# Designs tried in a protein design chat: VH-VL binders against Uncharacterized protein YLR179C. Part 12

Target 1, 201 residues: Uncharacterized protein YLR179C, of Saccharomyces cerevisiae (q06252)
Amino acid sequence: MSSAIVAKLNKEDIIKDTVKDLAFEILGELSVSYVDSDDIKLGNPMPMEATQAAPTIKFTPFDKSQLSAEDKLALLMTDPDAPSRTEHKWSEVCHYIITDIPVEYGPGGDIAISGKGVVRNNYIGPGPPKNSGYHRYVFFLCKQPKGADSSTFTKVENIISWGYGTPGAGAYDYIKENNLQLVGANYYMVENTTVDFNYDM
Below, E stands for the ipSAE of ESMFold2; O stands for the ipSAE of OpenDDE; V2 stands for 0.75 times the mean of E and O plus 0.25 times the DockQ between their complexes.

## First folded at step 4 (VH-VL)

Design b29 (from t9 with light chain S30R T50A; framework fv_temelimab; at its last look DockQ between E and O 0.07; V2 from the best seeds 0.00; counts 0 for: pae O 9.6 > 2, placed apart)
Fold by ESMFold2, look of step 5:
Structure b29 (fold): chain C 201 residues (1-201), chain A 120 residues (1-120), chain B 106 residues (1-106)
Amino acid sequence: as target 1 above (201 residues)
Amino acid sequence: QVQLVQSGAEVKKPGSSVKVSCKASGYTFTSYDMHWVRQAPGQGLEWIGAINPNSGNTAYNQKFKGRATITADKSTSTAYMELSSLRSEDTAVYYCAKDLWGYSYGFDYWGQGTLVTVSS
Amino acid sequence: QIQLTQSPSSLSASVGDRVTITCSASSSVRYMYWYQQKPGKAPKAWIYYASNLASGVPSRFSGSGSGTDYTLTISSLQPEDFATYYCQQYHSYPLTFGGGTKVEIK
């Protein structure tokens, strides 16, 4: 599944636009699901209204020996397409950061990602501008460096460009600055189809 | 840089109308709703209504229905709010405010405000 | 419509004090927004989505809460923080604001 995931990410320019020159190896399946919706299947369109509450996120390693009980995981969610696929002056937008997620397997052999660890940045559901087309909402799962003090990880105090002050900065810069190792990815697409209001409100 | 520049202060008599303009720049005008909010002297903020500049559709606080008219001109990136049948209690600073981020629930930029004084 | 009740309506505090402002909604809202307004000036966006600081807001500010009860906290009050702070909901129309909390330097 590793080759297929990487091929899909590459075909959709996720690697070019957000992973760039980071070394990575996909070690499992990152599952993202919302209430009353199908599971996210690498690049699915999603209704904006279905993505407003925080999703359930789980990770199923292809091989459990690739992760140890000492490992801690970090989850990142980013929109590289702000305000659109063709204009990036607000990119990337930070939507979620969880750190210190323990490697602990549930009965189904998966690791619970959501609801574990330390939430550094609360979930903010997709909110692309009207008439900006589909935005990619990308989830990255990373291994933290062994023994790292996560209290020293970069503080993201502004969601625009992850607070780095440079258009296009985001998850790549966070991963690199904090020595994280990318091990899982998923994404979906959202466009703003919010029903317009009318005079009778 | 996003900027909202409003028209100048006005003094009006009771029963008349006022039309305040709000010129937007630094973003795609039609991609975000524009809101109008007022603040009477020494009082808090009160939402008047909003317009989708792309469609021209509006929503109004029921308190102002029948008196407030919000419009937008896409060609000049300008929103307008007209308030009719003015009373002394309509004396306030009137602000335009840009919606935050598409499906957002807040305002990220505000105009400088326009003082409207209603006095006999 | 959803009424927002801010407390206190005003306060006086010294530089260095921890300040907490509350905003209670008459029914549950998804997120609360906060604005800072200085005398004679337009409001400025301050906190989005209950807890996310707007651009340029100092890290001594924080927001928290969910459902009906939200707070804005200043961990160590500075002279430039004197202002009135407003909460706002955008959960349902009409959009409504709290009555404001005026923060004054003692």
Scores: ipSAE 0.196, ipTM 0.672, lowest interface PAE 5.3, mean pLDDT 87
Fold by OpenDDE, look of step 5:
Structure b29 (fold): chain C 201 residues (1-201), chain A 120 residues (1-120), chain B 106 residues (1-106)
Amino acid sequence: as target 1 above (201 residues)
Amino acid sequence: QVQLVQSGAEVKKPGSSVKVSCKASGYTFTSYDMHWVRQAPGQGLEWIGAINPNSGNTAYNQKFKGRATITADKSTSTAYMELSSLRSEDTAVYYCAKDLWGYSYGFDYWGQGTLVTVSS
Amino acid sequence: QIQLTQSPSSLSASVGDRVTITCSASSSVRYMYWYQQKPGKAPKAWIYYASNLASGVPSRFSGSGSGTDYTLTISSLQPEDFATYYCQQYHSYPLTFGGGTKVEIK
C-alpha cells in the first residue's frame, strides 16, 4: 500500500516538485472527498467548481500501533503548478494548513482530519489560470513532534511559495523546519476551462 | 518593499484626455498584473481594467467603451492608464493596484491615487 | 456583471463592539476580497480569499463565506478600525466592488 502510493506520487513528479528528498513513510490512506463527489483517488481529475468548499478528510492507518493517542497531526495542501505545470515561478501555492489534529479513531477505524485541530491557513479552493493545464493539488498528512506547540510553527502569511520567497518552495521547507513527519498523501488534478480572464496570466 | 508611485493630480476639460502613470518597485514588475481602479468623490470603487506587463495583454471594463487604454513599460516598470473623451463624471481618484499574483486574485498593494478633475 | 451588495452601508458602533459586515453577490463567486479604506487614503488589502487576513491585519478581524454570501467580522472594535470596508469579487470580469460599509463611532 505504501509503496503503491509513493510510486504514484513519484510517477506524477509530486515528490520531485514538493517534498523532494525528504525522508518519509506512508503509514496509511488519506481519504479526501468533496460534497457530491467520489473520494479522491491519486491523480483523478476534478471539476474546479466541485472543489471550492473544504473537503472531508480522513486518515486510515495501515497499522494503528504506528500512531499513539498523544500524537498530533498536521494537514497540508499545496499546488506545485503555479502558474502552470511548466512554469513554477509562484510555486508552491499554499491552499490549506491544519495543525494539532488529534489522533482519535472513529468507529470505522479512521481518524477525522477535517473539522479537527487548528486551522492555520484557511482552505482555498483550486483556482488555476485558464488554459494553464492541469494542476496537481496535493495533500500531505504529517505527524507533529511530540509535545510540540504548533503555535510556534512557521506562519504562512503569503500563499505564494508559502512565503519563503523562492519559486518551488513550500511543503518541503514547512515540513523540515517544523520537524514534521510525512505519513500520508493524496492528490487530484484540476484545470480551469471556464473562467475567462481575457488576458494571459 | 513594494511601492506604487503615481503621477500628480490633473485638471482637465471635458472632451480631453488624461494619462496617469504608476511606477512600480520592490517586486518583479512583469510577474504581476497591474490594475486600475477609480473612486469618485464620496463614492465606491470601480474597476477600469488591467494589464499583464509581460505580455501586454489587457482587460477592460466595457463600461468605458474603449475610452480607457492601459499600457506598461517594462523598461521603466511603469504602468499607464489613459482615459479619453473625459466627462465630469470621470472626476475621481484613480488608483493603480498590483495583482496579488498571476492568478488574478485580488490586490495586495495600491498606489497613492491620482485625482483627476474634469470641469469646464 | 456580478453585483455586490454590502450591508449595512454604514453603521455606528462603540469600541469593544462586535461588528459584522455582509457582502451579497448576485451570483456565486469563488473568492471574495476585502479592503479597508480610511479618509484620504488608498484602500488597503485586508482579507484575501474570503477568510485569509492580509499581513498586519489584527486577529480580531475574520472573514467567512462562500457562494453568494460573505462576511467580515470584527470581534471587538478598536479605535483604529473605524473606516470604510469594501468587498470585491475576482470571479469574473468586470471585477466589481461592493458599495462599501462605513464603520463610524457611535
Scores: ipSAE 0.014, ipTM 0.576, lowest interface PAE 7.0, mean pLDDT 90
Fold by ESMFold2-Fast, scan of step 4:
Structure b29 (fold): chain C 201 residues (1-201), chain A 120 residues (1-120), chain B 106 residues (1-106)
Amino acid sequence: as target 1 above (201 residues)
Amino acid sequence: QVQLVQSGAEVKKPGSSVKVSCKASGYTFTSYDMHWVRQAPGQGLEWIGAINPNSGNTAYNQKFKGRATITADKSTSTAYMELSSLRSEDTAVYYCAKDLWGYSYGFDYWGQGTLVTVSS
Amino acid sequence: QIQLTQSPSSLSASVGDRVTITCSASSSVRYMYWYQQKPGKAPKAWIYYASNLASGVPSRFSGSGSGTDYTLTISSLQPEDFATYYCQQYHSYPLTFGGGTKVEIK
């Protein structure tokens, strides 16, 4: 299961363009669902307007013994394609950060991610520039180091290049500086097809 | 480097028209809406309207509809705002401002402003 | 149209003080934006999406809020923070700004 997820991320250059040489120990499936929309299925396109409200996010471990009540999770959402897939001068753009998510199994045997933990950066929906083609919106679920002091987690103050000041900086840097371990991922694609003004956003 | 450079100050008579330009550089002009905002001396900011430079479609604050005309020239990456039937209360600094994203979410860059003085 | 009310309209504070500026919307908005304007200059993007600092904005600034109530905070006021701060909603047309809060250093 984890091999298939990693293979898909490699095929679409997500690993190369975001987390690079960081180890993946994919422990489960990261479910991302927007209201009245198709489920996110590792790279399906989504309408831009359908993704402006924060999604419901859940994690389903392949083996529930690998995550316990003493563990804490972090969720990162990034756009490596700013302003476009071929021009990364503003990449990566930070879209969402939640830390200190408790491992609490729900009735369905999954772990609730959204609505739990501490929101460091509020959700920002996709906003690809007009005529920039498809952008990949990537969710990474991470396990926090044992005994992590939540006060040490950095808030991303400037969403452009995650505040690191270097085009292409983002999730990789955040994961490394906070000693996070990658355990889940999902992504979808959005392009801006708006041809006219849209009143009443 | 993103830059928005506006035309120089204007002094106009009541009843006349003024046309202010905003030359964009450092980004893809057609990918972001361009807005116009004004500020009367010692007062706050007031949104006039916007244009999609790719389609030429516009949106106006109802207060300015019929008097303001916003246009864009893709070949020169320049947006324009023309305001007609000028009154003394139209005396203000006029700014162009670029949308942060192609989907309307805040302004990331502003022009330096153009002072328009309307006096008899 | 959505009305934005800023409080206070002006304040005078000492270097090192914690300063809080509020912006209240007449109806719920999804996002709030803040701009800094110094005398004779164009506004500068300061805070995006309620809480995200623009490039070059010092970390002593922070934004928070949701729905109808939003706040800009300066944790330790510095002399270069002398400016007028404006909130702006981009939830519905026409776009609207708050009346501004003028921050003066004693």
Scores: ipSAE 0.228, ipTM 0.729, lowest interface PAE 5.1, mean pLDDT 88
ESMFold2 (binder alone), look of step 5: mean pLDDT 92; pTM 0.938
ESMFold2, look of step 7: ipSAE 0.128; ipTM 0.659
ESMFold2 (binder alone), look of step 7: mean pLDDT 91; pTM 0.939
OpenDDE, look of step 7: ipSAE 0.011; ipTM 0.534

Design b32 (from t9 with light chain Y90W H91S; framework fv_temelimab)
Fold by ESMFold2-Fast, scan of step 4:
Structure b32 (fold): chain C 201 residues (1-201), chain A 120 residues (1-120), chain B 106 residues (1-106)
Amino acid sequence: as target 1 above (201 residues)
Amino acid sequence: QVQLVQSGAEVKKPGSSVKVSCKASGYTFTSYDMHWVRQAPGQGLEWIGAINPNSGNTAYNQKFKGRATITADKSTSTAYMELSSLRSEDTAVYYCAKDLWGYSYGFDYWGQGTLVTVSS
Amino acid sequence: QIQLTQSPSSLSASVGDRVTITCSASSSVSYMYWYQQKPGKAPKAWIYYTSNLASGVPSRFSGSGSGTDYTLTISSLQPEDFATYYCQQWSSYPLTFGGGTKVEIK
């Protein structure tokens, strides 16, 4: 439920480190699934190699009346821990942006997120530096302002600090500038356990 | 600010060796692989090899295996590329280049380059 | 080894022109990287992960592609864009670059 999701995000400092004082009204569950892998469960660790292809993403509202066919959704993916949890000179790193996702209910009562809308930034899988520890990869689902012209959304041209040029800038700034409303979230953790070069020609 | 500062130009005779340095600053040296790339006059870019500065493990382009030796000194945050048995075809600008992320690939920062001229 | 072929090897264009350069891989690659190099200078990161612009790169630049075919486009060429552009793959070792496309003034 919404209170449990918000409590987990607060416990793990996701809100403090990303969206800060933005209003967060969780309207449903954001499902993130990588091929042949465990589902994302609000902070479970994932193997880096399992997350390089774009995931299947769905949103299941708690109450279908809260989202209608007139609404559009946006998906944001960010890494607040670049280059590490304790050093933020490249944070946040933008990993994925989709906008103008239509609210279309499937047979199971879920809304397809991946494969819909306009991809603004193509998916980039996790790439934590070696010896940087776990990074949190955070997905935010947002509702777009009613009647918004998609041409008004800002572009992220540089993934480092989401192009804002200030360490720690990212999803918060993008959400605020585009008048987005936070309605869903999920996240997982990845560390770089790559042993070394496996190359011998 | 990330910087990669390389040693100065070298003029070498055929059969000799050259060792180029690349001093890194502004990031955690041991967290990113360091690569070496060369460019002969008027030609394109050619990858020589790379080192993981934490482990010291290396990878080389087969063309340079046996002649190139890449090393790293963690205490000075400096990478080195030594090329032996020099021939005139080795005349090129040699660049060090930092890996963007550990798994995700790309060179986000490059050194200024070191011109190595091999002539008799 | 994966060979990257850039076309054209050089082109002459005028300020305001739309410029497209292509990079073809001998086998499928996951991403393409692009670098800009001006005479006498080191290459500069320009586009990474196929379509993401590096810091300071103007929005008139874009990258696209998948599999074996990748493209760098400049929507409206400016005087500061005259340079050589190189593509690079990192899907397999050895790492390889395209031969470069020199964009020069007409």
Scores: ipSAE 0.127, ipTM 0.679, lowest interface PAE 4.7, mean pLDDT 88

Design b33 (from t9 with light chain Y90R H91S L95Y; framework fv_temelimab)
Fold by ESMFold2-Fast, scan of step 4:
Structure b33 (fold): chain C 201 residues (1-201), chain A 120 residues (1-120), chain B 106 residues (1-106)
Amino acid sequence: as target 1 above (201 residues)
Amino acid sequence: QVQLVQSGAEVKKPGSSVKVSCKASGYTFTSYDMHWVRQAPGQGLEWIGAINPNSGNTAYNQKFKGRATITADKSTSTAYMELSSLRSEDTAVYYCAKDLWGYSYGFDYWGQGTLVTVSS
Amino acid sequence: QIQLTQSPSSLSASVGDRVTITCSASSSVSYMYWYQQKPGKAPKAWIYYTSNLASGVPSRFSGSGSGTDYTLTISSLQPEDFATYYCQQRSSYPYTFGGGTKVEIK
């Protein structure tokens, strides 16, 4: 299961382009669902307009013994393709940060991610530039270090390069800086196909 | 480097028309919408309208519909805003502003402004 | 059209002060954008998507809000921050700006 997810991430260079040399083990399935839309399934294309409201996110561990009630989770969302897949001068763009998500199991064995914890960066939906092709929108679920002080986690003020000031900086740097452990991932693709100005006011 | 360079100041009589230009450089002109915003002396910002330079499609603030005409010339990477039937209350600095669809700061780059004075 | 009302229209403040500017929309908007304008200059993009700072904007600035109520805060005012700040909504046409808040030296 873990190897299948990693294979999907490698197929579209997600690991190479975002978390790089980070050592990790996928511990479960990260489910991402937008209202009135197909579920996110490791790289499917989504209409831009369908993704502007924050999704419902859940995590289903392969083995519940690997996460306990004392653990807390963090969710990161990033775009490594800003302004495009081939030009990364604004990459990565930070789209969402939630920290201090409690490990609370629902009856189906899943953990609610969205609507829990502390939102550090409010959700911003995909906004690829016109004529920039498909962008990969990547969600990473991380386990926080045990005993981490909530005040340690801060908002990313400048979403361009996650505020690090270096093209290509982003989720990897945030994960390393905060001693997070990557345990889940999912992603989807969006292209900007917006309607031209057709409407007189 | 992105630059938006506007035409120089104009003094116009009431009832006449003015056409302000905005020459873009440092990016692909047809990939980003161009907006026009004005600011009367000592007053706030007012959105006039916008154009998609690739399609030529426009959107206007109803207040200016019928008087404002926004156009774009792809061959020279230049946007234009023409305002007709000028009145004294049209005295303002007129700005062009580039809008980056996706990750925009709103209007990410602005022209230097063109002062249009309407006086008899 | 969506009307944006900024308060106060002007304020006098000293270096080191905490400054709060509010922007109220006549109907719900998805995000708010803020611009800084100094005398004789074009506006500069300052805050986008409600709470994110534009490149080069100092961390003492922050934005917050949702629905109809949005705020720009300066935690410790510096001399270079004296300017007029405008909010803007882009959720519907026509795009509209608030009336501006002039932050003046006391």
Scores: ipSAE 0.193, ipTM 0.693, lowest interface PAE 4.7, mean pLDDT 88

Design b44 (from t9 with heavy chain N52S N54Y N57K; framework fv_temelimab)
Fold by ESMFold2-Fast, scan of step 4:
Structure b44 (fold): chain C 201 residues (1-201), chain A 120 residues (1-120), chain B 106 residues (1-106)
Amino acid sequence: as target 1 above (201 residues)
Amino acid sequence: QVQLVQSGAEVKKPGSSVKVSCKASGYTFTSYDMHWVRQAPGQGLEWIGAISPYSGKTAYNQKFKGRATITADKSTSTAYMELSSLRSEDTAVYYCAKDLWGYSYGFDYWGQGTLVTVSS
Amino acid sequence: QIQLTQSPSSLSASVGDRVTITCSASSSVSYMYWYQQKPGKAPKAWIYYTSNLASGVPSRFSGSGSGTDYTLTISSLQPEDFATYYCQQYHSYPLTFGGGTKVEIK
């Protein structure tokens, strides 16, 4: 259930390093899938080249009564490990923001996230520096305040520290400022293992 | 703060070589590729090549293969670009530029540029 | 190699005008990057990953596009926006730049 997801995020210091003391009530499973790749399973490593195109994202609530047609969702993607797990001077790095995602149930009881709503920040695939080790790429799904005008939400115009200008600032600040409610999460890990220069004309 | 500081302007004769340096500070030198780009007077930007300071491996624009040599010295956090067999059309400002990330992410910082003038 | 064509090559506009610069690639690219260069200065990172503003870039700038067609827009031109803007692809080697668009303020 929800406690298992929260336990995994705590074990990997994701909550400590991103959303901190914000209320975290998981209402369902956030599914993240890259083309021709294994599904994201709360922390599995992914090849960097497999993650450069935007993923397909779906949300499956544990209980459909917890989200209605009047609700809107927001998706956030962040890297708390910039430039590395031990040095956060550029953290967090903003990788994706979608707002105004409608709650529309598919036949299987899932809500389509990707391809819906308003893209506020276009998808940026993982780009950990060479020799920086594994970075955690974290997706947060949030419920928006009822009746909120999302055009008033914080503009993330600089992805470094989400534009806040303070190392470690990011998803926590965005969620708190825009009065969002955390309802889902998933993450995976990427290390830069690219071979230097496969240049052929 | 990230800084890329290049060597000073040079005047060279046709047929000679020039070696421009780019000293990096404010980040881990071996974690990001360093690129070289030139700009002839009144013209646009042209990519010469790049180096991974970690491995020493290089990539070159075919136009400059055989004439350009890019190197890096980890101990001084300095990248170099040497261009040989200089011609008048090689007169340009030469820039070093740092990769934003380790994979296909554009350039986040540029050196101030080094003017190389080739004249007889 | 991927050829980038910018349009227009030069433009003159008044303070407060909306300015649009386009960059067309000879084949599809994943992202477009933009640099601002003022006379006698090095280029500055301006927009990366098609639509993300670099640090210090005013919010009147925006980027958009996909595939072969990309755009840089200035919603309300200011005197400090006088510069040449270059697009760049980092999709395949050799890395290539557009020919530049010179923005002059009347």
Scores: ipSAE 0.044, ipTM 0.643, lowest interface PAE 6.6, mean pLDDT 88

